# Designs tried in a protein design chat: VH-VL binders against NAD kinase (nadK). Part 53

Target 1, 268 residues: NAD kinase (nadK), of Syntrophomonas wolfei subsp. wolfei (q0aze0)
Amino acid sequence: MKIILVNNRFKENTEKKAQEIAGQLSALNVEVIIDNGLDEPYAGTVDFIMVLGGDGTMLRAARRYGQRAIPVLGVNMGTVGFLSNIEINELAEYLPLILREEYSLEARMMLEVAVFQQQSLLTRVFCLNELLLRSNSPRMLSFALEISGQKLEPYRGDGLIVSTTTGSTAYSLSAGGPIADPQLDAFIVTPVASHIINKRPLVVSPEREISLHLLEEREAIIGIDGQIKMDFGAENRVLIKRAPHPLLMVNLKAKPFFTSIDRSLQRQ
Below, E stands for the ipSAE of ESMFold2; O stands for the ipSAE of OpenDDE; V2 stands for 0.75 times the mean of E and O plus 0.25 times the DockQ between their complexes.

## First folded at step 2 (VH-VL)

Design d36 (from x34 with light chain Y35F; framework fv_ixekizumab; at its last look DockQ between E and O 0.02; V2 from the best seeds 0.00; counts 0 for: pae O 12.7 > 2, placed apart)
Fold by ESMFold2, look of step 5:
Structure d36 (fold): chain C 268 residues (1-268), chain A 122 residues (1-122), chain B 112 residues (1-112)
Amino acid sequence: as target 1 above (268 residues)
Amino acid sequence: QVQLVQSGAEVKKPGSSVKVSCKASGGTFSSYAIHWVRQAPGQGLEWMGVIIPILGTADYNQRFKGRVTITADESTSTAYMELSSLRSEDTAVYYCARGHTYKYSSGYFDYWGQGTLVTVSS
Amino acid sequence: DIVMTQTPLSLSVTPGQPASISCRSSQSLLHSSGFNYLHWYLQKPGQSPQLLIYLGSNRASGVPDRFSGSGSGTDFTLKISRVEAEDVGVYYCMQALQTPLTFGQGTKLEIK
């Protein structure tokens, strides 16, 4: 069996703990690849991904591996967010189930984000939570949103969030978007500090294509999962679709989403 | 507790098709492979194919030469097996079974449907 | 395809006596994980099959400890230490190492 251990090399506790767990797994004849973010994603065949850390580390794992149909387990190292399933102190209890593949999976929709300069593709990325378009100056943005070719009236404000249901509890929530059941597939489109009173958050079918571009020259940024930033100007547009594959999250321990919302948000 | 409930018995003419349903309850549907196994009267068990609902992909026993189609509807927790160009030799009890994993193979069948008798008679 | 061969195809056993069923595969069922992907099922008269033994030797939930599985690679054995009336039916081994998944021919167990 081959497992990727994903950790964050900038988190003091997680890198050391990842090394300890890798040693324990190797003693059980499990091949371990450590992914601390320094190298390119491991390209070989892998049976399972274990994410050691919080929601941020899971977001990176999802971007790197989410399109490969590999089970991903979130292991909490201190603070319980929305994407961990078990605690680090429970890992020994659950290891036999992991090795026997005795667990269920939960699919989480991801976004496919393509950024263009005029007609030329600049980059394509996948994300689990959201794309953020925001101003990179004191000035507001004026921008256009199209949904499956349907042009909405122009937006004016600090920006816009296009989120998955999983991302509904992240930046989208802070910007006034709804909390969504992560078992639903949908886009949640949330204005950021809109100057236009009629621009409410939208819940949009995952089969739609969403396009954004600026209506005037301004300095803007595209943010991905709050972790990747790209410059965005009047020469650019972005196209957002449902990603080809969902993230396959491992469920070993029941975690009721609705009864845990307040507790999870307070810890963030 | 996991249950698999199949559609009722059917009598079919040679050359027609049959579609058997398998509704799962009491567990997570999409996380587990759903297999189809048939048993001709007085005979052993024969694996027909499998679907992985969370991936939307299926794999088939080549013996059936593309006559079998296995699908799943996650919204209703129901898997379907359709067998076309029926022959008298296709008279059998058809079972659905849940694999303990999401993979085409490597699983054991921990839950079985009650079986659906399909009789192909001229 | 992996061929699974069961012996005997029929057993007639006095109640309280042991029974043993052999299952042989045309290739090794030992996976690199260290598990043998070989499972045993019992189909009682008029019923669907039910899981008895998984991964060569593990008893499924609710299966009495008079049932045991052993073997590795290509040769596997199901043993019943003391046959009871409720044990009548047809026993099948199945390999799950690769598709197509394949069963043995079945072993019918009857009470004398």
Scores: ipSAE 0.031, ipTM 0.638, lowest interface PAE 7.2, mean pLDDT 89
Fold by OpenDDE, second read of step 3:
Structure d36 (fold): chain C 268 residues (1-268), chain A 122 residues (1-122), chain B 112 residues (1-112)
Amino acid sequence: as target 1 above (268 residues)
Amino acid sequence: QVQLVQSGAEVKKPGSSVKVSCKASGGTFSSYAIHWVRQAPGQGLEWMGVIIPILGTADYNQRFKGRVTITADESTSTAYMELSSLRSEDTAVYYCARGHTYKYSSGYFDYWGQGTLVTVSS
Amino acid sequence: DIVMTQTPLSLSVTPGQPASISCRSSQSLLHSSGFNYLHWYLQKPGQSPQLLIYLGSNRASGVPDRFSGSGSGTDFTLKISRVEAEDVGVYYCMQALQTPLTFGQGTKLEIK
């Protein structure tokens, strides 16, 4: 068995724990690779990914490895979030199941985000939470939203979020988006400080495609999962689709999502 | 509670095909593997194959020499087992069962369907 | 394929008396994790099989404590401390170490 341990290099406790766990796994004849985000993602074949930390670390792991259809386990290390399945102190209890490859999986839809310069592809990224288009100045943006060829009325505001249902409890929620069942596949299109009072979020089928572009010469940025930032101008277009593969999240124990929402959100 | 409900009994001619369905309810369909096991009259249990719906991958008992096709529809939480080129020896009760495994093996079957009798006769 | 051999193939027991069924595999079922990939099922008359013991020695949910599984490697045993009328049926061992999964021949338990 070969496992990648993903941790946060900026959190010393996660680094130390990763090394400790790596030692334990090695003693059990498990090959371990530690990914703290400093190097390029490991390109070889692996059987399991263990994410040590919080939601941010999971988002990074998802972007780096999510398209490879590898089981990903979130192990919480004292942070508040929605993407961890077990606590670090529970790892010893569940490790035998992991080593025997006896676990269930939960599919979480990811976004495929493609950014274009005119007709040329600049970059393509997969992400678990959301794509954010926002103004890079105190001025509002004017931008066009198109859903499966249907052109909506121009948007005016600070920006727009296109989120997965997983991401519904992230920035989209702060912007007034609905909380979505993570077992549901859908796009959530949430305006950020829209010029139109009470502009409602859209829940969109994952079978559709979403396109965004600016209608004026303004400076904007694209944000992905709050971790990737890139400049976005009038000559750029962004196309959002459902990723070809979901993130396969390991489910070792049931989590009461709806009963724990208030608790989790209060601590964020 | 988790339930696996299978399609009704079938009577088939030799050389024909049969497709048995297994609908899961009360749990997360895509999170588990669905195995197929058959039992000839008065005989033991024989493993036929498995599918992991979330991965869309299946594995088969090679003794069936490619006559078995297992599929799954996540939208309806239903697994299917199709057996082609039917023979009299294929007369059996066919069971679907839920398994707890990622790579086809290691798992155990905690829930079973009620069984589907398939009779192959001229 | 891994061959599973059960003994005896039939067993007649007086209610209240103990019963023992043996299962032997043609190769070791001990996984590198330290667990044996051997499971036991009971098929009561006219019913679907039901899980009895998993991973050699763990009772499934709802299974009375009078049932126990033991063994390691290639030799396994299912024991019933006090047989009851409801225990009538055919018991199967199954290996899940590798595909194809294979079952024992089954052991038919009857009441005297």
Scores: ipSAE 0.088, ipTM 0.666, lowest interface PAE 3.2, mean pLDDT 92
Fold by ESMFold2-Fast, scan of step 2:
Structure d36 (fold): chain C 268 residues (1-268), chain A 122 residues (1-122), chain B 112 residues (1-112)
Amino acid sequence: as target 1 above (268 residues)
Amino acid sequence: QVQLVQSGAEVKKPGSSVKVSCKASGGTFSSYAIHWVRQAPGQGLEWMGVIIPILGTADYNQRFKGRVTITADESTSTAYMELSSLRSEDTAVYYCARGHTYKYSSGYFDYWGQGTLVTVSS
Amino acid sequence: DIVMTQTPLSLSVTPGQPASISCRSSQSLLHSSGFNYLHWYLQKPGQSPQLLIYLGSNRASGVPDRFSGSGSGTDFTLKISRVEAEDVGVYYCMQALQTPLTFGQGTKLEIK
């Protein structure tokens, strides 16, 4: 059995804990690869991915490995979050179940984001939460949104978010989007500070293709899961569609989404 | 808690097709593999194939490849096994069973349906 | 395909006596994970099969400790320490190392 341990080297004590867990797994004849984000993703076959950290570490793991149909377990290291399933002090208890594959899986949709310059593909990335288009200056953007070839009236404002249902509780929520059941597959399209009063969040079939381009020369950026940033100009176009494979999240412990979000919102 | 309930017995003519359903309740349907196993009268168990609902993929015993199709509807927590070009030798009880893993192999069958008798006669 | 061979094919036992069933595979079922992907099922008369032993030696939930599984690689044994009337049925081993999944021929256990 081969396991990838994904950790955040900047999180307090996480690197040492990852080494400790790797040693324990090796003693059980489990081959361990540690991914702290510095190198390219491991290219070989693996049976399981264990993410040590908070939601940010899970987002990175999803981008690197989410399209490979490998079970991913979030292990909380003392922070609050929505994407972890067990606490680090529970790992020893659940390890026999992990090794015997005695767990359930939950599919979480992902976005496929393709950025073009004129006719040429510049980059193709995947993400779990959202794509953000935003102004990189005090001036508002003027941009075109197309949904499956249907051209909407131009948008004017600070930007737009195209989110998965998992991402509904991230930036989309802050911008006024709805909270969505992550078991549903849908795009949530949420305007950021729209100058046009009647521009509302849209909930769109995941089978549709969404495209964005600027209508005026402006400084703008594309943000992916709040972790990747790319410049976006009038000669660029972005195409968003549902990724070919969902992220497979491991459930060892019941963690109902609605009670978790309700508690989080009451705390705020 | 987990229960697999199959459709009722069927009598079919040679050359026709049959579609047997298996409805799961009490557990997370999409997380697990649903296998199909048949048993001819007085004979042993024969594995036919498996569907992994969460991945939308299936694998088949080569003996049945081309005649068997296994599908799943996650919204109704129901798996289906369709067998075409029926012969008298296909007379058997057909079982669905849940593998404890999401994979095609490795799994043990922790829950079984009650079985569906398919009789092929002219 | 992996071939599974059970012996004996039938067994008649006086209540309270032990019973032993052998299952042999045409290739090793020991995976690099350290597990043997060999499972045992019991089919009682007129009923669906039910899980008895998984991964070579682990008893399924609700299975009495009279039942035990042992073996590794290509040779596996199911043992019943003291046979009771409710143990009557056909016992099957199954390999799950690779598809197609394959079963032994079955061993019929009867009471004398």
Scores: ipSAE 0.562, ipTM 0.817, lowest interface PAE 2.8, mean pLDDT 90
ESMFold2 (binder alone), look of step 5: mean pLDDT 92; pTM 0.950
OpenDDE, look of step 5: ipSAE 0.000; ipTM 0.484

Design d43 (from x34 with light chain A96G L97T Q98H; framework fv_ixekizumab)
Fold by ESMFold2-Fast, scan of step 2:
Structure d43 (fold): chain C 268 residues (1-268), chain A 122 residues (1-122), chain B 112 residues (1-112)
Amino acid sequence: as target 1 above (268 residues)
Amino acid sequence: QVQLVQSGAEVKKPGSSVKVSCKASGGTFSSYAIHWVRQAPGQGLEWMGVIIPILGTADYNQRFKGRVTITADESTSTAYMELSSLRSEDTAVYYCARGHTYKYSSGYFDYWGQGTLVTVSS
Amino acid sequence: DIVMTQTPLSLSVTPGQPASISCRSSQSLLHSSGYNYLHWYLQKPGQSPQLLIYLGSNRASGVPDRFSGSGSGTDFTLKISRVEAEDVGVYYCMQGTHTPLTFGQGTKLEIK
């Protein structure tokens, strides 16, 4: 068996723990590849991906490996989050189940984001939570939203979020979007500080294609899962689709999504 | 309790197609692989193929590739096996079985359907 | 394809006596995970097959402890320490290490 351990190089605790776990797995005749996020993704065939850290580390793992149909397990290192399944102190208990492949999988949809400059593809990235279009200055944006060829009336405001259901509790929530069951597949389109009072969040089929472009020259950026930033100008267009493969998340124990989100909202 | 319930017996003419269903209950349908195995009268077990509903992918025994199609409908928790260009040699009991893992080859079959007799005669 | 060969193809056993069935694979079934993906099934007359032993030596839920599996690589054995009337049927080994999944030809166990 070959396992990728994904950790955060800049967190000394997670790097040392990754080395410790790699040693334990090697003693069990498991080949281990450590991915600290700085190098290119490991290109070889692997059987399992273990993510050591919080939600941010899982988002990075999803971007790097989510399209390869490999099981991904989130192991929490102390930060409370929504994307981990077990705690680090539970790993020894669940390790035999991991090695025997005695677990269920949960599919989480991902976004495919293609950014064009003029008519040329500039970049193509995948993400688990959302794409954020926002102003990079105090000035309001004016932009066009097209859903499956249908051109909506222009948007005026600070920006727009196109989110997966997994991303419904991230930036979309902060902008007034709904909380969605992550087991459902849908795009959630949430305006950011819209000047148009009738612009409300939309929940649309994941089979739809969503396009965005600026109607006037402004300083704007596109953000991907809060981790990637790209400049976005009037010469740019972005196309958003459902990614070809969902992220396959490992379930070793029940994690109650609704009671967890309810508790989080009560604390705020 | 997990159960796999298959559709009823069929009698088909040579050259036709048959589609057998397998409805799962008592577990999470999409989390496991569903395999199809056949048994000709008085003969042994022969693996036909598998579908992994969560991935939407299927794999087939090469001897049936081109004639067999395995599909799944997650909304009804039902897997289907369609065999085309039927021959008299295809007369057999067809079983669906759940792999204990989602993987194609590594799992063992922890639950089996009751079987569906398909008779091919003129 | 991996060829699975069972011996004997049939055996008759007096109740209370032991029985042993051999299964040989044409290639090693030891996976990189450290497990042998070899499983044993019992098909009682008129019934669907049922899981008996998995991953070489593990008894399935509800299977009596008189059944045991052993072996590694290419040679595997299923043993019944004291055969009972309810053990009548056809026993099949199966390999899950490589597709296509393949079964042995079956061993018919009868009571004398």
Scores: ipSAE 0.006, ipTM 0.506, lowest interface PAE 10.0, mean pLDDT 87

Design d47 (from x34 with heavy chain L55F H100R, light chain Y35F; framework fv_ixekizumab)
Fold by ESMFold2-Fast, scan of step 2:
Structure d47 (fold): chain C 268 residues (1-268), chain A 122 residues (1-122), chain B 112 residues (1-112)
Amino acid sequence: as target 1 above (268 residues)
Amino acid sequence: QVQLVQSGAEVKKPGSSVKVSCKASGGTFSSYAIHWVRQAPGQGLEWMGVIIPIFGTADYNQRFKGRVTITADESTSTAYMELSSLRSEDTAVYYCARGRTYKYSSGYFDYWGQGTLVTVSS
Amino acid sequence: DIVMTQTPLSLSVTPGQPASISCRSSQSLLHSSGFNYLHWYLQKPGQSPQLLIYLGSNRASGVPDRFSGSGSGTDFTLKISRVEAEDVGVYYCMQALQTPLTFGQGTKLEIK
């Protein structure tokens, strides 16, 4: 059995814990690959991915490995998040179940984001939460949104978010989007500070193809899960689709999504 | 176009806390990492920690863990660094700095705030 | 923690002459991707630090081509081919391979 341990390079204590866990797993004849985010993703065959950290570390793991149909377990190091399933102090209890493959899997839709310059593909990336198109200057953007070839009236504002249902509680929520059950597959399209007051968030089929481009030259950025950013100009076009594979999240214990969201909204 | 503007100088008593702000303008605040670095008078630079505002993910230099808290308010495009249990050795200029990469979330600092002098004296 | 050591701590240069600053890390900064996670900053008197060189050898936007970075692993050099008056200040190297991010002690560059 081969397991990837994903940790955060900026958290010294998670690196120490990853080494401790790697030693424990090696004693059980499990081969361990440590991914702290600096290396290219491990290219070989693996059986399981264990993410040590908060939601940000899980988002990075999903982007790197989510398309490979490998079980991914989120292990929280202290702060409760939405993407972890167990806490680090529970790992020893659940490790035998992991090694015997006695767990269920939950499929989470991901986005495929393709950025073009005219007809040339510049890059293709995957993400779990969202793509953000946002102005990189004080000037408002003017941009076109197409959904499966249907052209909407031009948008004017600070930007737009195209989110998965998993991402509904991330940046989309802050921009006024709805909270969605992550078991549903859908795109949530949320405007950011739209000048047009009747531009509402849209919930559309995950089989739709979403296209964005600027209607005039502006300094803009597209952001992926809040971790990757790319310059976006009038010569660029972005195409957003459902990714070919969902992220396969490991369930070792019941996680109460709605009560977790309710507590979070009351505190923040 | 990108500017990081920090709050003004402070004089604090030992044992108190200080909260320094860093307001970003001219760029996409939430998509970047904001780091905090301090510099004692006549000394070098010391990294304190980082936050990625959109996800609220923060990490700290272990030397300050338990005393430092870094937060962000995306609605005002402002990051904060709070340092508690102040000692005279904490007298320093405190800088915020923006991390920028297309492939990586952070690693080098392309824009810096002007610095905030915090003096700790009785 | 990775320890960064700069030499010299101070340097006086006649205008138009070259300057060289060395930075040594206690651990290799070469990542398996081929990048060296070492960056150079300049702090001019009374100012905030500014980025000069990132990932070992890449010049930051707006930095004159008389500045160059070289080296790999544990030994790095910042070179100024023709020092000008505006180059006075303290130069710092920084490693970003692992936390905590750490800086060298700084090298003060003065004009003779």
Scores: ipSAE 0.000, ipTM 0.378, lowest interface PAE 17.5, mean pLDDT 84
Fold by OpenDDE, second read of step 3:
Structure d47 (fold): chain C 268 residues (1-268), chain A 122 residues (1-122), chain B 112 residues (1-112)
Amino acid sequence: as target 1 above (268 residues)
Amino acid sequence: QVQLVQSGAEVKKPGSSVKVSCKASGGTFSSYAIHWVRQAPGQGLEWMGVIIPIFGTADYNQRFKGRVTITADESTSTAYMELSSLRSEDTAVYYCARGRTYKYSSGYFDYWGQGTLVTVSS
Amino acid sequence: DIVMTQTPLSLSVTPGQPASISCRSSQSLLHSSGFNYLHWYLQKPGQSPQLLIYLGSNRASGVPDRFSGSGSGTDFTLKISRVEAEDVGVYYCMQALQTPLTFGQGTKLEIK
């Protein structure tokens, strides 16, 4: 068996724990690759990905490895979040199940975000939470939203979020979006400080495509999962689709989402 | 661009062996599986086996009854398929293909070699 | 071994008309992950096979949107909304749930 341990190099506790776990796994004749974000994603075949840390680390892991259809386990290290399945102190207990591949998987829809300049593809990114389009100035944006070829009325505001249901408890929530069942596949389109006060979030079928572009010469920013930033101008277009692969999240123990959501939100 | 370039056509006698090479370029060789698939004239596709270079492990279609040996050289990014005890029925175009795979299953072949014709005749 | 059965084995289509190919497996190809380990390939005349659809419903890079894959479990369908001359060739379904990997017999698509 070969496992990738994903941690955050800027958090020493996760780095140390990754080394410790790597040692333990090696003693069990498991090959281990540690990914602390410093290097490019490991390109070799692996059997399992273990994410040590919080939601941010999971988001990074998802972007780096999610398209490879590899089981990904979130191991919480004392942070508040929605994307971890077990606690670090529970790892020893569940390790035999991991090694025997006796676990269930939960498929979480990801976004495929393609950014274009005219007809040229600038970048394509898969992400677990959301795409954010926002103004890079105190001025509001004017931008066009198209859903499956249907052109909506122009949006005016600070920006727009296109989120997965997984991302519904992230920035979309802060912007007034609905909390969505993570077992549901859907896009959530949440306005950010819309000029139209009553502009409501949209729940959109994952079978549709979402296109965004600016209607004026303004400087904007594309944000991915709050970790990637890209300049976005009038010459750019963004196309959002359901990613061809979901993230395969490992479920070792049941975590009732709706019961735990109140607890998690109260801690923030 | 990922390319798989195979060795040239072979003409073999019955009972002999043939070894076909598949050189990968434009990508990470060791990270992906290399599958071998053959196609007899006018026939469909038949999976022969797979190797995952980074693991050094291979799996075979048991229908070949041990006549197939698949190897890989990571230093040259080249996979090999050797078929022994050749028969007239082994006359076919042999393809290597890069597999996007989890272990030996769930994989699909995103890149194919150009094929190698192996003719077995007395 | 998992047996893959395609129907029809040959298909003649007028350009611009739709085409449909069925692939049936002897056992379910639905994995616990939710993926169907079923892939489609096209082999154009005189060429190597090329990936068309992977995991049941995902178009490979460069594949036109007129191609679509659907189905789950044991029954799968490849559809071409508007057949073009460049679509001529033999289509294969392949299961990758378990080794040995196995292919359908192939469906030869010709233009009328």
Scores: ipSAE 0.017, ipTM 0.504, lowest interface PAE 7.3, mean pLDDT 90

Design d48 (framework fv_ixekizumab)
Fold by ESMFold2-Fast, scan of step 2:
Structure d48 (fold): chain C 268 residues (1-268), chain A 123 residues (1-123), chain B 112 residues (1-112)
Amino acid sequence: as target 1 above (268 residues)
Amino acid sequence: QVQLVQSGAEVKKPGSSVKVSCKASGGTFSSYAIHWVRQAPGQGLEWMGVIIPILGTADYNQRFKGRVTITADESTSTAYMELSSLRSEDTAVYYCARGRTFKYSSGWYFDLWGQGTLVTVSS
Amino acid sequence: DIVMTQTPLSLSVTPGQPASISCRSSQSLLHSSGYNYLHWYLQKPGQSPQLLIYLGSNRASGVPDRFSGSGSGTDFTLKISRVEAEDVGVYYCMQALQTPLTFGQGTKLEIK
């Protein structure tokens, strides 16, 4: 068995903890590859991915490995989040189940994002939560949204979010989008501070293709999962599709989504 | 293709601070680390620190003891290195460099370097 | 901190002749991944450093095959099979096993 341990080198003690866990797994004859975010993704075949950290670390792991159809387990290191399944102090208890492959998998859709400059592909990335288009100046944006070739009336405002259902509790929520059951597949399209009062969030089929471009020269950015940021100008276009493979999340114990989100909203 | 373009030369008084910029021209650096390395006149290379934009984190050479801060604005593909409480021995050419890794190795190598920014500290 | 020591500090070579530069680290640079976290750079007069060799022995893109890197653990060598005029400058080794990243003191290569 070969396992990738994904951690954040710069968070308190996570690198040391990853090394300790790697040592324990190696003693059980498990081959371990450590990914602390500083190198290229491991290119070889692996059986399992263990993410040590909060939601941010899981988002990075999903971007790097989510398209490989490998089970991914989120292990919480003390930060509150929605993407972890067990706590670090529970790992020893659940490790035998992991090694015996005694767990269920939950499929989470991902986005495929392609950014073009005219006809040239600048970048192609995958993400678990969302793409955010936003103004990077006090000036509002004017931009075009197309859904499967259907051109909507121009948008005017601070931006737009295209989210997965998993991302419904991230930036989309703060912009007024709906809370979605992450077991459903859908795009959620949420305007950011729209100047047009009646622009509402859209919930559309994950088979749709979504494209965005600016109608006027503006200083704007594209953000991906809150971790990747890119300049976006009138010469750029972004194309968003459902990614070919969902992220396969490991479920070792029940984590009640609805009671968890309800409690979180009460405490806001 | 991609070039790292740094801000122009600076002349500073002892005790002041300097902020040097490094812009990725013709591309982005969001999936790479950006390092800062300095070179005093006639001397070798000294590593100052790194920003990992994808993680939102930075790491520093302890020799600069709270005097150095490295930041990045991914929306403009620009990294910054700010050095405070300047001394005459901080006179150097400051380079930014793109850190790459290979496969599952974590050993950064610098495949792309900025042109350098001369910072002179004198009274 | 890991200390990097280069020898010689300066080298004068007749064009077409080989050159060899040594780099020693105060601790092993061989990582558990199997790679040596040792890289070589060339700084030509008045220019920024440029990458020559990464991870001990891999030649960077655009670097002529007359350049080669070898070694493992604590002892590394950069070889130029036949020196050309364009090779003048200062050569640096760098370890990337741990922060702070550290460089050798540099080896100045001059043409006779």
Scores: ipSAE 0.000, ipTM 0.396, lowest interface PAE 18.3, mean pLDDT 85

